# Ledger of designs, part 202: VHH binders against p49116

Target 1, 238 residues: p49116
Amino acid sequence: EGPLLSDTHVTFKLTMPSPMPEYLNVHYICESASRLLFLSMHWARSIPAFQALGQDCNTSLVRACWNELFTLGLAQCAQVMSLSTILAAIVNHLQNSIQEDKLSGDRIKQVMEHIWKLQEFCNSMAKLDIDGYEYAYLKAIVLFSPDHPGLTSTSQIEKFQEKAQMELQDYVQKTYSEDTYRLARILVRLPALRLMSSNITEELFFTGLIGNVSIDSIIPYILKMETAEYNGQITGAS
Key: E = the ipSAE of ESMFold2; O = the ipSAE of OpenDDE; V2 = 0.75 times the mean of E and O plus 0.25 times the DockQ between their complexes.

## First folded at step 12 (VHH)

Design te1 (framework vhh_7n9e_1; at its last read DockQ between E and O 0.94; V2 from the best seeds 0.89)
Fold by ESMFold2, fold request of step 18:
Structure te1 (fold): chain B 238 residues (1-238), chain A 120 residues (1-120)
Amino acid sequence: as target 1 above (238 residues)
Amino acid sequence: DVQLVESGGGLVQAGGSLRLSCAASGFTFRNYGMYWGRQAPGKGREWVSGISWSGGYTNYASSVKGRFTISRDNAKNTLYLQMNNLKPEDTALYYCARPGYGKTPESDYWGQGTQVTVSS
């Protein structure tokens, strides 16, 4: 019964706001992050296995894993986004907040630790030279996680995750036949994603444009969004 | 559609060198790892070498390690195999491949192959 994903799901083309400002600001960072978030949600929605689970299950899955999908997207698009420059600008802003005594030192340390974890994750993925196929299947593995509370159709979700794992295994084995450890090296990166805090991700990347609402609250609306509306908001054709 | 076209094969003396090319089209080349396989007369296809999307990771069959170098040029959508210190047992039809979505290599995308013949 055919593969979980196709070449269309391997394609993940992020278009950045133009031009990149001389001094990165919250508006540019938030618009860039919003484009990645919408691209990630469109990607998930396009998967036939995801569509088969129904709207309530779809919403529950994405609510549970959006931060993991977003983080994988950051790693995959790090060069296009100039992510290292964005993170450096955020670090500079946080250091100035300490100098001005505007924020709790404990909160700033918490945010800096999260930035470090994100940078380490992105570096480890770059070192492994993860490609578009591998990213697509890693995203599918985190999307179809049956362990989240409140999920329905858990047995079917588990089967989709197993299928994603098997198809990734097949790809790695065929491409790198004499490296029995590449799959394991790739998969052991995934637990780090669950240590990423969604509220800190919102603080780093989504402050301002979301106002007082959380990403969790807008996910049902993004998933219901028509393709024409999505394309118009993201300024990107496939 | 996915198309892979190998070139650069020929007749070479033992100890010689040859560089194979594989022109890729019909897909976004930089999204995928690529590999070379070969098929000697009377044998099945064997995997020779694989390369990651940027070329930052490479992997070789033990029989060719140290003699063959896989590389790619994403701007030209081209995969390469530099073969040095060739031996008669390297004689085979060489194929480039892009992995497909099936379990076995027969589900992958293959070119027509280019013949490499190494004389004693």
Scores: ipSAE 0.817, ipTM 0.938, lowest interface PAE 0.8, mean pLDDT 88
Fold by OpenDDE, last read:
Structure te1 (fold): chain B 238 residues (1-238), chain A 120 residues (1-120)
Amino acid sequence: as target 1 above (238 residues)
Amino acid sequence: DVQLVESGGGLVQAGGSLRLSCAASGFTFRNYGMYWGRQAPGKGREWVSGISWSGGYTNYASSVKGRFTISRDNAKNTLYLQMNNLKPEDTALYYCARPGYGKTPESDYWGQGTQVTVSS
C-alpha cells in the first residue's frame, strides 16, 4: 500500500473570518473555531484510509477524537488565529459569567485550567517547531486511535495508526538524522490532548454558534458537508 | 511537480567558504522540514543538515557541526547552506531535499545537486 497521507493532507490552511473585529466577540471566536473544526473534519475525510473505514466508523472515530484534532489544529494554526488573543478574549467573556455567579468556583478553576492547558500545549508544540507534515501525521495518529470505546474495526484503525507513526518516524529520521529523540519529543505531547475536556472546549469555543447542540451531534453533518460548500462559505463570508 | 534547484557550488581552497542555495517550487515550502545531503564520488549519500519549517530548529552531522549553517527563507522558498572552513573531505555533490513518503531518502525529492570541490 502507498503512504497513509500525501501532500494534499499536509496542507492545512485555515482562513479566518474577515474582517477581524477590534473586540473579539463570541461570534468571531465561534466562527473561527467552527472553521477550524470543519477544516479538521474535512481533512480527516480526505484521507483514503479514513474513507475505507465506512461512514459509521468514521463518525464514531471523529466523535471520539474531535477535541484532540481540534486542539492540534489550534496549535498548528495558533499564529493565524492569534490564539493567545482569542483565549484572552474568552477569559474576558467568562468574567461576566463569573461576576454573575453563573459558575461555581470549581468550574471556574476547571475552565481556567483548561485554557492554561491549551495555551501550554500550543506553546510546547511551537517550541518543537512542528511542521505541516508532522502535524498531519500527528493528527492521523490521533484520528486513528483504536482505544476509544465503542469503535468498530479497531484492528484496521490500529494498523492505520501504526502506519502513521512509522511514516512520521521515517520523516523525522530523514530530515533530522542526528536527532534521534525528536520523534519521542513530539509524541510525548499527545497525552496532553487526552487530558483536555471536550465539554469545556465546546463551551469555550462553540457556545455562541451551537447553542444547545453538541459537537457530537453535528459531526455527521460536518462529515457529509461538501468541501466545495465549505470553501464557498469561507469565501462568501469574507 | 516538486522541484529543487541547487546552486552556489564551486571550487574553493581548504579553509574557504561557500554558500549554497536551493530554490524550491511545486509545493508549499513552509510545510516541510528540509535537509541538505551530499554524495562524494564513490560514496553513498550522506545527511548533512536538517532544518525545521520555520528555521527555529536545526540539526547537523557531526562532521560539519560548527562549520556549516543551514537556514531558510520561506518567503523566497529558498534553503541555504553556509559552509565555512571547508575541508577536502567536504568535496561532494550537495543536494537539498524535501522529505517524501518513504523510509529511505530515495523517496525524497532532491535536485540535480551542486558540486563542491575543496582543494588542499
Scores: ipSAE 0.933, ipTM 0.976, lowest interface PAE 0.4, mean pLDDT 93
ESMFold2, look of step 12: ipSAE 0.802; ipTM 0.931
ESMFold2 (binder alone), look of step 12: mean pLDDT 88; pTM 0.882
OpenDDE, look of step 12: ipSAE 0.922; ipTM 0.973
ESMFold2, look of step 15: ipSAE 0.812; ipTM 0.935
ESMFold2 (binder alone), look of step 15: mean pLDDT 88; pTM 0.883
OpenDDE, look of step 15: ipSAE 0.923; ipTM 0.973
ESMFold2, fold request of step 18: ipSAE 0.809, 0.805; ipTM 0.936, 0.934
ESMFold2 (binder alone), fold request of step 18: mean pLDDT 87, 87, 87; pTM 0.870, 0.877, 0.875
OpenDDE, fold request of step 18: ipSAE 0.932, 0.932, 0.932; ipTM 0.976, 0.976, 0.976
ESMFold2, fold request of step 21: ipSAE 0.802, 0.793, 0.799; ipTM 0.933, 0.930, 0.932
ESMFold2 (binder alone), fold request of step 21: mean pLDDT 87, 87, 87; pTM 0.876, 0.877, 0.878
OpenDDE, fold request of step 21: ipSAE 0.933, 0.932, 0.933; ipTM 0.976, 0.976, 0.976
ESMFold2, last read: ipSAE 0.775, 0.802, 0.815; ipTM 0.924, 0.933, 0.938
ESMFold2 (binder alone), last read: mean pLDDT 87, 87, 88; pTM 0.875, 0.872, 0.879
OpenDDE, last read: ipSAE 0.932, 0.932; ipTM 0.976, 0.976

Design te2 (framework vhh_7n9e_1; at its last look DockQ between E and O 0.97; V2 from the best seeds 0.88)
Fold by ESMFold2, look of step 12:
Structure te2 (fold): chain B 238 residues (1-238), chain A 120 residues (1-120)
Amino acid sequence: as target 1 above (238 residues)
Amino acid sequence: DVQLVESGGGLVQAGGSLRLSCAASGFTFRNYGMYWGRQAPGKGREWVSGISWSGGYTNYASSVKGRFTISRDNAKNTLYLQMNNLKPEDTALYYCARPGYGKTEDSDYWGQGTQVTVSS
């Protein structure tokens, strides 16, 4: 049938909480991250191929890949989010946790390595000058991963992933006809996403917003939410 | 509606220069890579040059490399092609394009084109 995505799926506009506080705090960071998570899951929900798989499969796919989608979103929106400033604020909060003896030395090393990996991923994507079309298809390739345990409809998911790969290839070849290696350079960035720990992502970006409730447990609710309902439940009226 | 409008073509002698412009509207220009193509009379369409969303990556057909420079200004939603040291074989209708979602360039969004004619 028609293409996997359209211009509406290439558009990925993140709006930040306003006003930006004089000092970044846990609330601002959590609200910003929650907006990105909501945008990312609703982006996935808007895809006709995703809708065709059914609600149970939708939930399973998003549970399997939400951290990868979130990380792609961070890279895509790094400038509008001022991600480097947010990560600096997180590092300062981490240092306060050391002073209060809340984290072990091993945990601190683990968290700092995760932050470094995230920065390196974002830098590599910026170096390749990845555009909105390319990001949309990278997200689709990640979303329609048939490899995750416990999935049903694996054959159909694989067909959608192959379609995403081919449509990305078509775009790259039409835009950059003399660069036979751009697609390969882009695709080899994806394995780095599997190095990102969902547990650490939750700790870095979401603890202040959702307490100790895992993102896995709220995914079905997020997928059903409308924008107005989201504002009332996650961020409250501002 | 996606709209692409080229300008800046004309008649020029071999060795001369022209600067083409392409005004874009109806889509978020900065989300997409863009390219220039050309079509000489009686020939098929030929890809000329592509540019990434920020301008940080550019790519050229071997026939124009070193003579043509693609650029963009995202604040003005405008794509450019600076053409130097023009040759008679550069004579063609030049069009800017944004890739579409199909396999071939037939699915892409094209401008109407601007004629470039290079006299020997």
Scores: ipSAE 0.777, ipTM 0.923, lowest interface PAE 0.9, mean pLDDT 88
Fold by OpenDDE, look of step 12:
Structure te2 (fold): chain B 238 residues (1-238), chain A 120 residues (1-120)
Amino acid sequence: as target 1 above (238 residues)
Amino acid sequence: DVQLVESGGGLVQAGGSLRLSCAASGFTFRNYGMYWGRQAPGKGREWVSGISWSGGYTNYASSVKGRFTISRDNAKNTLYLQMNNLKPEDTALYYCARPGYGKTEDSDYWGQGTQVTVSS
């Protein structure tokens, strides 16, 4: 069998809404996030191994890991997105909500901690200087996780994950032959993704756009969306 | 198509310096770490140095550490290897490489190489 991924999958180019507003409003943030989400989902869809699992199984996988994929996407696209600015804007919006006494103290703490975790994760990835190849395979490792409840074909999923890990290992070994611990340093960042709440991520980045609709519920539709429709939506929204 | 073109090799005396360049095309240069390798006559391929996509991280073989410096310019799609205090044992065909998707170097992309000869 050939490699799990190809150069096509290493490419991960996010196009931001244009023009960037002077003040980052909720709409801009949600649109940016949506574009990243769509890109991430369609990236997954483009992997032959993902397709081989069948529609029901691969949809279940994405439902289980969309927050992790999205977060990796944030890290990868942090510069293009001006993520620090986006997060600052989100905090500012939250401050307004706080002033209006719309959130409990506990909820505020949870949300702020989540934002902190996101920032720390992205910063840690930047410090490691992760490239597009490594990100692609990290996303694959996260995508093909067999330890989510309710999954079918777990044996096959595990095989794909192992393949992703091995190919990443080979890449790291070839590129950085005298750094025997780089792979471990990279992989040890993945557990941080599981500490992040999908509900809070959804609230921070998507509430203004999808309202009461959950990301979980729209994933099947995103995965069935034609690339042309996606592109049209991106261009139409800009 | 992926293309890598090395240049800057030549004949130098021991203790001398050379700067190698590698012009990359046919792929998104910044998406990949890159590395330099060399092959001496009658010997196998040897990894020399690697560099991350932004250049923020570098790695060197023990034999060249402290003497060679790898760098890159993503705007120019170019990889560099500054070689100082060259030794006769550094004599080899030097090639730049973009990692591929196989376990061995045969799956990687590399150029024709540039010859470096160090005289005693």
Scores: ipSAE 0.911, ipTM 0.966, lowest interface PAE 0.5, mean pLDDT 93
ESMFold2 (binder alone), look of step 12: mean pLDDT 87; pTM 0.875

Design te3 (framework vhh_7n9e_1; at its last look DockQ between E and O 0.93; V2 from the best seeds 0.83)
Fold by OpenDDE, look of step 12:
Structure te3 (fold): chain B 238 residues (1-238), chain A 120 residues (1-120)
Amino acid sequence: as target 1 above (238 residues)
Amino acid sequence: DVQLVESGGGLVQAGGSLRLSCAASGFTFRNYGMYWGRQAPGKGREWVSGISWSGGFTNYASSVKGRFTISRDNAKNTLYLQMNNLKPEDTALYYCARPGYGKTEESDYWGQGTQVTVSS
């Protein structure tokens, strides 16, 4: 059996909306986030092992881990996205809401903590100098997580996760032979993803675009979206 | 197609220096950590040095630590190995490698290599 991933899966190129506005409005942020989400979902879809699980199972996997995949995508694409600027803009928009007393003190705290967690995670990943190969396999490890409730084919999912871990280990070992703890340093960052609320992520990045529709509900449609439609949306929209 | 072309090898006296270059093409260079290996006559492949995608992290075999320096220029798709205080035991075919997807180096991509010969 061949490797879980290939060079095609190592490539993860996000195209940002153009032109970048002087002021990052909610629309720009949501569109940028949507592109990343679509890219992440279609990346998952392109993995043969993912396809082998069947539509129902692989849809359930994505529903369970989309926030983690999205967050890894943010980290990976932080420079291209100007993530720090986006997050600052989000905070500014939140300040307006605060001034209008639209949010409770507790909710404000939760949202700000979430933004902080996102920033810290992305910064930590940058410090580790994670490359495209490593990101691909980290995403695979997150994607093929058997510990989500309600999943079918958990044995197979676990096998794919193990395969991803092993292949990442092999890569790290032969590339950084004298850095024996690099793999551990990388993997120990993954738990931070589980501390992040998908609901808050959705509110911060997608509310302006999808309104009252949940990311969970649209994932099946994203996964069925034709590549041409996706590409058209990326290149033709705004 | 992935292509790696090594250059800069040659004959040098013990204590001398060489700088090897590796020109990469056919893949997104910055997506990968890279490493140098060498193979001496009658010996197996030996890992020499590795470098992260941005160059922020480097590591070296104990035999070359303090003498060799790995670096890269992503804008030029080039990997480098500065070799100082060369020793006869450094004599080998040096190759640049991009990791593949196997456990062993046989799955990796490398060029034809460049010969380094250090005379006593």
Scores: ipSAE 0.913, ipTM 0.965, lowest interface PAE 0.4, mean pLDDT 93
Fold by ESMFold2, look of step 12:
Structure te3 (fold): chain B 238 residues (1-238), chain A 120 residues (1-120)
Amino acid sequence: as target 1 above (238 residues)
Amino acid sequence: DVQLVESGGGLVQAGGSLRLSCAASGFTFRNYGMYWGRQAPGKGREWVSGISWSGGFTNYASSVKGRFTISRDNAKNTLYLQMNNLKPEDTALYYCARPGYGKTEESDYWGQGTQVTVSS
């Protein structure tokens, strides 16, 4: 009944901690990433189709795809976050760790590969000039993936994913009537999201916040968070 | 709500130029691609040109390629259409649009249009 998303779901405004420090530090990066995570989770919660699946299914979906949603959020908010500067600072830290023999070579290789994949993904999205409408539907396609193991209601999830795909197609066709390839170019970017390691994302962006606790373990709390508390987390106003 | 207001139309000689503007309000302009369409007297709407949110991707109907240039200024919430080497066939009511959430163009948001008349 009606479109999957609306203008409220296309709006995705990340508010950065203020003031911007002279040099980026772990606390600034972690708070910025936490705001993006909370924004992404509550974005998903705001979708009527998501609400209709029920609490257990909601939690299972977000646990399965949070890293993909977060990565799409990084690409969408890359300029606001100064993501290229953040990644450069992390690379510099890794180079110092090599010089000081603080980390194993195998771990550093894994982290550098992940950073390269993230940079390539963000660059490809920027080259396609993906807009807020397109990001919202790409996030919906990722969120309503029936392929994750352990899901119930997979038939309904698949229907919602198909609806997201169709509505994205409609948008692209109406806006860019003479470009038959735009939808395909956009959709072929999505498989790269499955290559992103949630473990490494946690280490890059959430170290010092969580320690040994994985993001997927706190997702039920984030999804149940009342509106006033949530608004304080994403704006820093409380 | 969403409002789109076109301006800059008028009468021009064949071979001349016009620049159309579209003032957008009631939505976050930078979140959306935009397009121009036109409607000649007694005819249906024709898609003319589309532009991505930053202007990094543009797309044109074959009938206007090389003559028209779409652009936008997100700081001013304004969409533009520069029309050069105008032909009598370009005579139409020109409107800007933002895509809506339905299958067809009827669900899109349209301005009232600005008349462009190209004399021979």
Scores: ipSAE 0.671, ipTM 0.889, lowest interface PAE 1.4, mean pLDDT 87
ESMFold2 (binder alone), look of step 12: mean pLDDT 86; pTM 0.863

Design te4 (framework vhh_7n9e_1; at its last look DockQ between E and O 0.96; V2 from the best seeds 0.85)
Fold by ESMFold2, look of step 12:
Structure te4 (fold): chain B 238 residues (1-238), chain A 120 residues (1-120)
Amino acid sequence: as target 1 above (238 residues)
Amino acid sequence: DVQLVESGGGLVQAGGSLRLSCAASGFTFRNYGMYWGRQAPGKGREWVSGISWSGGYTNYASSVKGRFTISRDNAKNTLYLQMNNLKPEDTALYYCARPGYSKTEESDYWGQGTQVTVSS
């Protein structure tokens, strides 16, 4: 009963650390990425359908899809983050590591391919001129994926995903009535998210976060976090 | 609360031009695509044109393609429809809209409309 999302879920405002350092460094990149991660988790937790599934199911879903949500967030916030500048700084660091013989050639190839895939995904989303409504529903579609092993309530999760797909379809058809293919063009971008490696995302954006503790291990704590603490992590005000 | 207020309608001779404006408030305008619709006397509502959040993607009904141009200014929260080479068939109440979260047009957010009348 009622829509899966509302205007509050379409809002997705990322605030960057200030001031931007003269030379981008791991601390600035990690702080920026951490703000996006916490914003993404706060967004997911605020959805009534997500709340209805219970904490264990919530943790399992987010563990399965956090990298897809994060990547959609990168694409949505690419301009405010100056993502192209961040990626260029990372590429420069990788080139220096090659010259200093600090990383294996195979790992560097994997990381560079991941960066290229990320840039191509962001470019394709920009080319389609994806708006905040469309991003919110794409995030919901990846969040409510019923096919992960060990999930409870998979029938209900599937129903939420179908609802997200239908509400996105309604929006696209009402806004762009003479373009019967826009929904299909949007949805065919989702498989590219499956090419994004969680461990490489952690290496690129979260190297300085909590030493060697993985994003997977902290998700239960992030999901339990009080709203005021989220705001502190999202804005750096603590 | 969402408000959409159209202006710029009036009486014009066939072949003439009008520019419609739609002032938006009560929501973050740049987060959404927008569209224009129209309703001629005794007819159902007809979708006219849609525009993406940045204006980078536009879409037109075949009946107006080449004659109408949709645009937006996100700094002013304003949607526009430039209507050229108007025909008597274009006579209608024109309204701007933002899609709602339901299948039906009744859930969409509509302006009050502005009347366009094209005489021969």
Scores: ipSAE 0.716, ipTM 0.897, lowest interface PAE 1.2, mean pLDDT 88
Fold by OpenDDE, look of step 12:
Structure te4 (fold): chain B 238 residues (1-238), chain A 120 residues (1-120)
Amino acid sequence: as target 1 above (238 residues)
Amino acid sequence: DVQLVESGGGLVQAGGSLRLSCAASGFTFRNYGMYWGRQAPGKGREWVSGISWSGGYTNYASSVKGRFTISRDNAKNTLYLQMNNLKPEDTALYYCARPGYSKTEESDYWGQGTQVTVSS
């Protein structure tokens, strides 16, 4: 078999909504996040190995790891998104909710810690200077995780994950031959992704657009839609 | 198609300096780490230096560390290798490379190379 990924999968270009408002509003944030989510899902869909798992299996796989993929996407697109500004805006919006006494003290703490974890993760990835190739394979490793409950074809998923890890290792060794620990430094960042709550992520980035609809419930539709259609689909406008 | 074109090689006296350039096209340059390699007469390919996509991280072979500096300009799609305090043992065909998707070097992309000759 050929490699798991190709140059087409290394390319991960997020287009932000235009124009950028003077003050980031909930709609802008949600639209930006939705574009990233769709890009991430369609990226996964474009991988031949992902297609080979079948519709039921690959849908279940994405449901299990969408938050991790999304978070890696945030890290990768942090500059283009002005992620720090977005997070600051989210915090500001949360302050309004706090003032209205809509959140408990414990919930506020949880949400703020989540935002901090997101920022720290993205900063840590930036410090490692991760490139598009490495991000692609990190996403693949996260995508093809066999240890999620309820998955079928776990043996195949495991094989794909191993292939992703091996190809990433080869890349790192060829590029940085005298740095034998770079791969390990990169991979040790992945556990941080599983410490992040998908529910809180959903609340912070998507509640303004989808309301009470869960990301889990719309994933099958995202995976079936045409790439050019996702801008209108997440808001229910089309 | 991926293309890499090396330049800047030549004849130089021991202790001299050269700056090599590599013009990249046919792919998104900033998505990839890059590396320089060299091949001396009668020897195999040798890794010289690697650089991350932004240039924020660099790595060097022990034989060139402290003498060579790898850098890049993503706006110009160009990779550089500043070579100082050159030695006769640095004589080789130098090539820039973008990694491919296999363990073997044959999957990587490189140009025709530029000849560096260091005289005693």
Scores: ipSAE 0.920, ipTM 0.970, lowest interface PAE 0.4, mean pLDDT 93
ESMFold2 (binder alone), look of step 12: mean pLDDT 86; pTM 0.864

